# Ledger of designs, part 18: VHH binders against a5wdp0

Target 1, 213 residues: a5wdp0
Amino acid sequence: MNKHNKSADALSLYLVTDSALCADKGLIETVLAAIDGGVTLVQLRDKHASDEALYTTACELKEAIAGRVPLVINDKVQIAHKAKLDGAHIGQGDLSVKQARNILGHDAWLGLSINTLAQLQQTHHHHLDLLDYVGLGPVFATATKQDHAEPIGLEGLSTLSKASVLPTVAIGGINHANARQVYQTGCHGIAVVSAICAADDPKQAAELLIAQR
Below, E stands for the ipSAE of ESMFold2; O stands for the ipSAE of OpenDDE; V2 stands for 0.75 times the mean of E and O plus 0.25 times the DockQ between their complexes.

## First folded at step 17 (VHH; framework vhh_7sr4_2)

Design j2 (at its last look DockQ between E and O 0.70; V2 from the best seeds 0.62)
Fold by ESMFold2, look of step 17:
Structure j2 (fold): chain B 213 residues (1-213), chain A 122 residues (1-122)
Amino acid sequence: as target 1 above (213 residues)
Amino acid sequence: EVKLVESGGGLVQPGGSLRLSCAASGFTFREYRMAWYRQTPGKQRDLVADIYKGGYTKYGDSVKGRFTISRDNTKNTVYLQMNSLKPEDTAVYYCTAIDYDEWEGRTYEDYWGQGTQVTVSS
């Protein structure tokens, strides 16, 4: 179901969807405009949608993208399989990496979120052959008073990027104001949500972001 | 609607152990960052322990090494195992659910339980 080589270049500008932020323009229109502007990979994410709604959206989005870039889904590995998407991205608390790879097959994209050096090291020791990339973050985050600082920051990102043997995409709080600094840490790409999904002109927003690489 | 119900509080001697539970409903539990806070009368609520969607944990300095936070996404429950309890751990303990979006790097809102009393004395 993977129509593309699994190159780190596909991580260059990684769009994560948010249906509510796209509501004025529509999800499909936003994604297609963003691809025209330089998005290299799309992750379907809607944290509140039912599985049935998410499956329907996955099929519609897959058809609209028509193989121009890889389409992966957040967390819902079975939906990726049923809709024949290009792959999935999972977190530490989700399906095990081995189970996810078993469902997706050898050729599909599979990414894993990494927050700490310990998690990266564990991944290298146990799951290296099963993953295509890691997501490193959150790089930036709004911290509430009760939770202190949560993000790994640019220094944390640089440390994890240099330590990773897998391709890396930076996640968390990335926008036009900080994208250049994020790319300068040496990660292979950046993941964005509202910087594109909430933009008046998603194509231009994507162009301005990728130009910072 | 969103509900967080703490249980497992009580009276325990110094050096003892206690396990708190927080049963959650009305939201997609696995997507939320969960935390325990505590409050002594007349003081601010203090962070005791955090557990993120991905399983990463953080602890307040005064409880590190003695308390363990964990979660069971199949039971929509977060736990706090409290060992080597001290009189200064006496407080009302609150469960918190935090709508945190790691991809946006943004907190949208918090939900709080009604609390459970822990008293360490004798």
Scores: ipSAE 0.521, ipTM 0.824, lowest interface PAE 1.5, mean pLDDT 89
Fold by OpenDDE, look of step 17:
Structure j2 (fold): chain B 213 residues (1-213), chain A 122 residues (1-122)
Amino acid sequence: as target 1 above (213 residues)
Amino acid sequence: EVKLVESGGGLVQPGGSLRLSCAASGFTFREYRMAWYRQTPGKQRDLVADIYKGGYTKYGDSVKGRFTISRDNTKNTVYLQMNSLKPEDTAVYYCTAIDYDEWEGRTYEDYWGQGTQVTVSS
C-alpha cells in the first residue's frame, strides 16, 4: 500500500461522505471528483449501512481512490483494519484511543474528536503519541427544532487550535460561506459533508473551498 | 415506532438520590445523542444533561457535580443519576433522543418521552 505523509497539510480539505447526499451522482464518483478538486483526505461515513455493506463500500472506494489521498472510516475501526484502510476517526467515549491504535497498527491514521479544552489537555497527556490529528468542534450548528448543545464557535475553535500540539481539522457546519473564517483561526484543515456531497459539481465545490485557505 | 419511556421518578427528601432511566426503541440508539430535560409548570424546558453518541457529556450549571448522565447501548437505555437533590430540582424530567450530525452541525430529528415527575420535598 502507498504510504501517506501524516502532515497537517493532509487535513487541508477533509471530505466526510454521506451516502444519501451522494446517491444521485454516486459515492465513488463524488469522491473522485472532489479529490480532483483538491480534497486531501476522505472519511467514509454511512449512518445507515450495515457493517457488511460498509465494508464493501470501503473496499470499492479504496480501490477507486488508488492511494491518491488517505481514506479513513468513521468509528468502525475493525472495518478499517479488515479493509486495510489508511485509518479511522473516533469520538470521545467510544473505543479507546489505545484500543483503536492497537487494532489499526502503528502506521495507520487515527483521529479523535475534541469538544473541549479539557479533552484536548487530557489527550495531550495520555494519547499524544497515539494520535495523528484531532477534530475540533462542532464549530457551527444549524437551526434545530429544540435548543440543544451549543457549538464552540470560531472563538472556541481558535482557542483549541492554538492549544493543540497535534494537527487540527475543524468539524461541524462548515461550508463555502464560513470556510475562510475557519481557516483563519489557525486550524490546519476543514471537514465538510454537504458542501461537497450535495454540490452539483463536487470538483468545483472542493476547488472553491480549498481556495479559501 | 419511536418510543422513549422514562422511569425512576418520585418523591424524595432533600439530600436524597434518584436514578432515572429511559428505555428507547424504534431507532438505532447508538447513533443518537441522548439528553435529559426538565420543566416546571409555566417555565421553559431546560437542559439537565446531554450525552453524545460517543459518550461526551454536558451538564446544566445547576446540576454539575450532582447529576451524572450515562448510556448503555446494549440496553438502549440512558440514565440520570441524581444525587444531593434539592427542592429546586422538582420538575418533570424528559428523555430525548437527538439525531445529531457532528460533522454537519445539524439536528435532523428529535424524539421525546412523556416525562417522569421528580419531587424533592421535606
Scores: ipSAE 0.657, ipTM 0.931, lowest interface PAE 0.5, mean pLDDT 93
ESMFold2 (binder alone), look of step 17: mean pLDDT 82; pTM 0.815

Design j3 (at its last look DockQ between E and O 0.50; V2 from the best seeds 0.51)
Fold by OpenDDE, look of step 17:
Structure j3 (fold): chain B 213 residues (1-213), chain A 122 residues (1-122)
Amino acid sequence: as target 1 above (213 residues)
Amino acid sequence: EVKLVESGGGLVQPGGSLRLSCAASGFTFSEYRMGWYRQTPGKQRDLVADITKGGYTKYGDSVKGRFTISRDNTKNTVYLQMNSLKPEDTAVYYCTAVDYDEWEGRTYEDYWGQGTQVTVSS
């Protein structure tokens, strides 16, 4: 397993994959192009894939990335372990932080999604030594018919980022139009999906995003 | 085909309890936020409770402390335990499944059941 620097800079441009959006160009091709463009960390995510398919993709993607940047998987900690990925990102209420850490081992990346200050404080009290970073968000959200969690906005992101003792990556609705503002909050990095995955030129898309830092 | 089927509704006296169930099929249940909404004739549909794929729960103010939402991914079922029921809880209760992407901050899909009547009356 390749060792990566777990500094905050590793979160600068965080790519979350989307298989549907990457279908035309290919997932691996898109990711590699994005890395060429300045992506510093990749999270494999495919909510439509079976675990078996996801494992296969994880292995292929790992091989293709060839240790250039950390590769983590969304939620599927066991697949991360089996495929010997660099780590995983989990949400609140999924697998416990402790359980995830036990599965991944002490060297792997482990990220946790945070939506509130209370959650952040709780994380600091109970899991500070078990996590490598926190995802803060959603920063932005589209209007929906249902009552979902309110986005934290730029102000909320600033508050949480300043309060965090862990490296932070902003999550939720981030793109070329708002990346600069997100970076200006003090958050160490931004996570993007469609801004790169749906771009005609993923490399250029990544370049334009990281340039806003 | 996506299907949400509610059950467990009915008539109950004030102070009584009901447990609603929603059986889901036709989509990857574990990837969806599940919830319960309720509506009375002529009024808006209001959130009763929801639960994220990760187990985060949210409740309407009027039901906090009385209702509990839970999910069983092995059974593709979401539950609503309703205790200390009041007449004002009378409504049609709808199960919903929401495909919310926290990384994009958007909802891609939302599905609804046909609803189950809950009536609280002496």
Scores: ipSAE 0.590, ipTM 0.915, lowest interface PAE 0.6, mean pLDDT 93
Fold by ESMFold2, look of step 17:
Structure j3 (fold): chain B 213 residues (1-213), chain A 122 residues (1-122)
Amino acid sequence: as target 1 above (213 residues)
Amino acid sequence: EVKLVESGGGLVQPGGSLRLSCAASGFTFSEYRMGWYRQTPGKQRDLVADITKGGYTKYGDSVKGRFTISRDNTKNTVYLQMNSLKPEDTAVYYCTAVDYDEWEGRTYEDYWGQGTQVTVSS
């Protein structure tokens, strides 16, 4: 059962896991340390796990978190339902918002990635009552690969956040060096991956990030 | 096994149009950023168009306004509508699939088709 109200404050520091980055320290240890440091919501993500392995991990992580913060899963809405997670986050190319809500039920968290104003407007027109928040981004380019997606930047983030009637979490390339600027745009929270998952001390990394709010 | 199969190439007169298709299999199509690159002999591959899983598009400078990329996730297919074709558009066109991580803003994996020839005669 979802034990947390669906307040925008749950988006304040949103951890997205990366199985490879957590392997040395352990996924559960990393997540629990990050929660101790101020993470307010956890998204389980493991692109390379089988559905069976991902389900097992979801159940273990849910038990370890013990309701301290919401636990959602990336993309795998059926696993969220089966493992009784607090919800899911989906992208524009995943299950439709209506299908995801039907699987999850009315009480679960459901978030959607938004990259453009057109997508936000479409979301408001067709899906507003079905979503709890939107993820806005990517704010920054993190990778050095040749053809990464064009970032929306701080100005784009501010524009989309002002236009959104749903709570907002900023995504893409966010770390200690830029988190304060991101919070200052007025979004409700920031999503991070390597800033916590790759940190030597995930608790301290989370503390330093949330202190910038 | 990942497969990217391009089609729709051929010979066309300047000012004409072509529609390229790329049928994808062997991976979860909706999770990948899809794109088109082109290459003339002896030259580097150039970005033509790119579309994220969320629908954000990016175009090379020389084709902006003339070409349109689109995707159909129900058919696992990406398209390139090429209008107002010019002799300099003559190239082998490659379909690409890229694992883009929006949460980190990074590209991790990169697949390429065998290419389809587009020739714009003068």
Scores: ipSAE 0.447, ipTM 0.806, lowest interface PAE 1.6, mean pLDDT 88
ESMFold2 (binder alone), look of step 17: mean pLDDT 81; pTM 0.810

Design j4 (at its last look DockQ between E and O 0.80; V2 from the best seeds 0.62)
Fold by ESMFold2, look of step 17:
Structure j4 (fold): chain B 213 residues (1-213), chain A 122 residues (1-122)
Amino acid sequence: as target 1 above (213 residues)
Amino acid sequence: EVKLVESGGGLVQPGGSLRLSCAASGFTFSEYRMGWYRQTPGKQRDLVADIYKGGWTKYGDSVKGRFTISRDNTKNTVYLQMNSLKPEDTAVYYCTAVDYDEWEGRTYEDYWGQGTQVTVSS
């Protein structure tokens, strides 16, 4: 995709893959069914795969998707470049935003994870012209008794989304039970993993999620 | 087997400094959120500092500006530089490792070291 096709609507239902959760149906089959059901963007993620295996999967998935939706990769910007994917998503402290944009070129999608207002403000000040969207989260998360790192919640998501100059996708713990509330905060889209990857019917799961927008 | 081994604790005067280290093994270190918690007798464990996979940090309010967490993924080690120490910093300090998936919003496992005593006393 070229730069003029990078609409915020592509964030509406953002699928993040998990190869283990897709094992019974297969990764490719799950993704294609999910796209048929209304997924608008796919992120390839496999945090334990070798780079070689991930590159092979990226090429296969790109071919199978055949340009129907953008395909981005988690963290591995160089793989996105080599496989000619539509872009990448990076976290705080991965490659710098400037390095990632330099590798990807002007036309590719580039997103950045944001957890706090301070990070968002820094992004607006330093990186605004280098990014296409921000991922805001985690909206929901499990925590142990000893873990004081709480999710940002719906209130935090609403605050960050309203403050953001860039398009927003909500991340973290989103599923059928909470997707409508997440959309109601004003974010441009939601990111899901198990809600689709672990579903018996990924197409139907995607249909039910996008219907909540 | 997951193993977290703290070192660098000891007795120090108020205003002094200590550097804690935690050597980790038995998991993919670079994929984990690492951290330090502390506990005084009769109280719950409190967050001192976290450092995320990507290097982003979070601190407990009482240590902000005085303590710095860092990690070295080539040595599988997380550090806590503790400056301007106060008697109230006296505690057992525990290294932690958390397998957290931000996209799913789920903690799969967390591990704790044996602890190292820090005593700030005049």
Scores: ipSAE 0.540, ipTM 0.844, lowest interface PAE 1.4, mean pLDDT 89
Fold by OpenDDE, look of step 17:
Structure j4 (fold): chain B 213 residues (1-213), chain A 122 residues (1-122)
Amino acid sequence: as target 1 above (213 residues)
Amino acid sequence: EVKLVESGGGLVQPGGSLRLSCAASGFTFSEYRMGWYRQTPGKQRDLVADIYKGGWTKYGDSVKGRFTISRDNTKNTVYLQMNSLKPEDTAVYYCTAVDYDEWEGRTYEDYWGQGTQVTVSS
């Protein structure tokens, strides 16, 4: 049922939504503007929404996007299935790749977050035929006063992207200041949140990002 | 009110095992990265193990192969199974909850327990 071509180019500018950041302009309005600006894939994410609210938003957003770009959902594979979204993106260890694939069907987009080379290798051995792309990261991380996650950095991203046999999208702390460097690693695309969601002009923000590719 | 309560610490002989538990309340547990850190007097607090909301795990180099972190979202609890304990594992162990956004690479909130003493001695 998925009418989108599962090419690496579809990952070029990957928008991850944030309802709080999009509140002033509206989530749907922000996403549509961003698509006009060059976003090639949209991931619906809302950490604060109930499943019911998320489902409603998913349906509305799907309708608004009207098949222009793939729409996937973060983690909530069941909602993706119910709302007939194009796919889902999952992390390591909760819902298995196989389980997610079974829920979504063979045509849906399925992405997996990868943080280490070991995880990538394991993915290649066990899940290669079940995934459409991998998210690599976090590339960048903001330090906290006490602790912070160790990012993979540009070098790590380069290593993972070169090692990957699946299309790759870079994840974590990507914005207008570092997008060019991220693209230069060989990664097929970049995932952004606040760089577009918090922008005064989401369309222009997207245009400026994709221009760095 | 956010609350993290550690349990399971105590005195154990070298080579022994302990299982720490951290019961969390006051926040959406499933959305947080949970972790264990340890600290000795006068020294820096060090990462023992993290488990991300997506299931990724990270371990300090000194505990790899001996410690296992896990979480049960239905019980709002994170666990640390400590096997083959050594005297150098003696420390106060702290449970932490971190609101980390992997897509932004940013931590928004972090919470800490009061700590539980682990002593490995003959």
Scores: ipSAE 0.578, ipTM 0.909, lowest interface PAE 0.6, mean pLDDT 92
ESMFold2 (binder alone), look of step 17: mean pLDDT 82; pTM 0.814

## First folded at step 18 (VHH; framework vhh_7sr4_2)

Design k1 (at its last look DockQ between E and O 0.68; V2 from the best seeds 0.57)
Fold by OpenDDE, look of step 18:
Structure k1 (fold): chain B 213 residues (1-213), chain A 122 residues (1-122)
Amino acid sequence: as target 1 above (213 residues)
Amino acid sequence: EVKLVESGGGLVQPGGSLRLSCAASGFTFSEYRMAWYRQTPGKQRDLVADIYKGGWTKYGDSVKGRFTISRDNTKNTVYLQMNSLKPEDTAVYYCTAIDYDEWEGRTYEDYWGQGTQVTVSS
């Protein structure tokens, strides 16, 4: 049973973990410090870990968090179920929303990444009752030589946030330099990775981010 | 070793059709976005079609309604069905695998094939 209230406020400061970035301080230590700093939701993510390793980490992290904030996992819905996490976040192309919901059950958090207005509209038509929130982005993108995907920018984020009937969390390239502007778009929260995971003081980093809301 | 091998290119008349294939190996195919780009001599490489790991697609404006990208994760293959071909579609077509982090807004890795020539001419 999900003991957390599925409010939009829970998305206020959304931490996405990165094991590599957290390696020096430790993943668990970083997450706990960040929670102390104001993180309201944690997503476990490790793109390169085996499912077994990820499960182990999920269990350890869940225990450490001790119900202070919701813990979801990126993509690995089965692990969320097995480890009894609070939910999962899926991207475009992962398990279908229906499949994910079936695995997680009725009470679990389920988020979906949205990249376009068309995707948002489709989500509203087909999956509104199955999702708890949507991630909107990427808002910002780093210039890569071959990445032609254009970020939605602040204007795009504003448009999508206003159009969304679900709680929204901004995704992509968000940090201390742009968090305030992101919050001003009307989205309910921001998702960050390196801004906290790579910070010398994750607690302070979180405090500085949430203060921009 | 990462490897992308394109096939299916060739010469076709205007209005004709081709189906390109890209066979991938050396990485976890299902975890990558796959895309087709095309390039003509002296010009930049342009996105033709993009397919997410979950099957969502995006197309360049010039090919919408004519081209279809698809993938088969069981075969580690991405396809580009090209219909109603035009002379303007003449280019070298490249397959690419993209490791994109949506949370950071960053591409960590992009792998490219050698390309396959598509020529549309009467």
Scores: ipSAE 0.565, ipTM 0.901, lowest interface PAE 0.6, mean pLDDT 93
Fold by ESMFold2, look of step 18:
Structure k1 (fold): chain B 213 residues (1-213), chain A 122 residues (1-122)
Amino acid sequence: as target 1 above (213 residues)
Amino acid sequence: EVKLVESGGGLVQPGGSLRLSCAASGFTFSEYRMAWYRQTPGKQRDLVADIYKGGWTKYGDSVKGRFTISRDNTKNTVYLQMNSLKPEDTAVYYCTAIDYDEWEGRTYEDYWGQGTQVTVSS
């Protein structure tokens, strides 16, 4: 898939990993079960792992997935290159989109997080040919301390989705209870973490999520 | 383990400027959302400025246009440039590190410095 075509359909159900949340069943077991259930793309993320541990995990996960879906890594573009992953996802920040594309090559997936219309417009103007998709969010946030998060909500997601000329994946707080509403905004897919990683049955969790599309 | 050390506070005249710094250690700085809060006696802490790991910023209404938050991930340091200072900016300013997971949309933990006093007085 990575070699020939990069389709917005790959964003349909986008799994972001968390090794701690997967601990009961194991990371690889969780990811493979989720792919069997309908996950279309996997992002390796573990914010607490050393780079060496993350590289090892990337290699193991790549081999286990065996090309069934794209495997990208969060932020660590050089690890994606070294482990020959299918690509990376980066945030608004220090590493430029051009630098990330240069490291990854023409064929790899590259996605960028977008929080505002201004960022989307800058992306369209400066980076359009360098990116395969944008992540829009965070859509939802837990309302425990409002000053720690400013979610864009379904209305913000709808606005950004309609404005984007790139494929879109919605991120942030998405689970079984809200996935249908998120898909209804017109984004191409949803990204989830605990809805699958912490599920007793990751395959069934993935099935229930993709069924809401 | 986790340590946040603020510096750069002090006494300044109205209209003046100060630059606060917060040196961080004991956690992966580049993965954290950082913020400045301030507190005056008898009030809750107010958000002054907020900066996400990707560089996105948010400001409290009373400081927007006058204050600028920035970060240097290579030095594990967050800054607050404070311009056009007013007496009502007088407060203890706290640096915070927030373990916010945008993919989950939740906060797991936050850390606070001991604060630095800023006094704006004629």
Scores: ipSAE 0.513, ipTM 0.822, lowest interface PAE 1.6, mean pLDDT 89
ESMFold2 (binder alone), look of step 18: mean pLDDT 81; pTM 0.804

Design k2 (at its last look DockQ between E and O 0.52; V2 from the best seeds 0.55)
Fold by OpenDDE, look of step 18:
Structure k2 (fold): chain B 213 residues (1-213), chain A 122 residues (1-122)
Amino acid sequence: as target 1 above (213 residues)
Amino acid sequence: EVKLVESGGGLVQPGGSLRLSCAASGFTFSEYRMGWYRQTPGKQRDLVADIYKSGWTKYGDSVKGRFTISRDNTKNTVYLQMNSLKPEDTAVYYCTAVDYDEWEGRTYEDYWGQGTQVTVSS
């Protein structure tokens, strides 16, 4: 089912959707424009949507993308399977990597968020054969009152990227102002949300990001 | 209105046990990471335990093996079972609800209870 080559290049410009940010232009329209601009992978994410609504959106988006780039879903592995998406991305504390792989099957994309070197090492030891890529971050974080998850920063990203045997995509607070520096760490790609979703011109926004690689 | 109401605190002897509860309302409980933090006067608030939406848990180093965090989404309640209490565990314990976006590197929501005093003393 997965017709896409699971190359590191597919992670070059990773779009994570936000329905609220895309509301004015439309989710599908924004995604398609972004793909025209150079997005290489799309992750459907809606933090508050029902599973039913998310499934519907997944199907519509899949149809619209028409196989141009891989479409994965955040966390909702069962929906990925049901909607026959290209894969899913899971975080720490979500379904286990094994469970996710079992649901998705052998060919589907499966990504895992990594926040620490210890997690990366653990992943290498136990899940290397089950994952296609890892998200490293957050690279940048907004100052919050009680956010104890310290961003890894560019130095941390560099360290994790070099240590990773899996393709890497940088996660967290990435935008046009810092994309070049992120790419320079050696990670294979960057994941962005608002940088494209909230842009007046999503295509141009994507073009400007990928040009920094 | 978002509300986090802690209960179960009090005075206990070293080696004793307490069970804290935090009743949440005013938000979709199941979508939030729930946690317990503790603070003593003049010091930083420190993580005691977190529990993710999936039930995955994380603990501060000083409480591992002694404390257990759990949640009941049907009751919108998060619990902290504290065993083998030590004087060093004396603090105000705060319940928290967090909505964190790892992709944006941003916490959208960060709610806190008023806190409940836990005192461990002979």
Scores: ipSAE 0.591, ipTM 0.914, lowest interface PAE 0.6, mean pLDDT 93
Fold by ESMFold2, look of step 18:
Structure k2 (fold): chain B 213 residues (1-213), chain A 122 residues (1-122)
Amino acid sequence: as target 1 above (213 residues)
Amino acid sequence: EVKLVESGGGLVQPGGSLRLSCAASGFTFSEYRMGWYRQTPGKQRDLVADIYKSGWTKYGDSVKGRFTISRDNTKNTVYLQMNSLKPEDTAVYYCTAVDYDEWEGRTYEDYWGQGTQVTVSS
């Protein structure tokens, strides 16, 4: 697909969708407004949708975006291929990086979630030529004793970002209150969900976020 | 309806091994953090192991190096390989599923299985 334009700048403001959070305004309307406001890449994610529904949404969203920014899908690499999306983002426990690249082809975006320095080092040794970026996180998280969530924090993000030879996008709990601090760690971009998807004005929300870079 | 069904428990001698399995249904398995907790009578449940959607793992101090958690998203199953078992590992082991959204940094809900007994004794 768009091998000449896989710049780290596309990670600057990375929107991850949530169809339920967008329901009042509409998913497509939210995404297009957010792009108008400065979103540089969109990831389609719907935690509750069937593969059939995701495929339909992917096709509709791709047509609406009309190539203005890259459109990737969360986890569902085969759907990205069938819908001719710009790529996918996967976790450590999903398809292997090699399998995902084989399905997507050489030109598509492929990103991988990283939580630890050990994972980053393994990625550099085994998968460096197969990936376009890494997602680093979760930077922030709401945790309870029973939940036991363990964010990496700003210090962890800074450490991983400085160690990464791949472009980096920060993931997890990022919003208007903390986006400037996240950018100041030196990552290439930030990923947000509710900060835009749940906003009354997604365009303005995107403008306010990217202005913090 | 969310279901978590543990299996593989039993009686084993000290130094032995067991592999626990947890078959999951009623939710999108690949989107959940899976885990194992254990409980002895009269005590609270303790973390044994967690495995995040990303594959990130965490272990309780007493089992680190001896137990390995893994998941197979194609079979909707999480596993606990327990090696070098000790009498103090005797407990009911519970499978857990946590709706954790790493992109939002938020936990929504958690679910628990019925438990499977592991007994380490001569």
Scores: ipSAE 0.521, ipTM 0.832, lowest interface PAE 1.5, mean pLDDT 89
ESMFold2 (binder alone), look of step 18: mean pLDDT 83; pTM 0.820

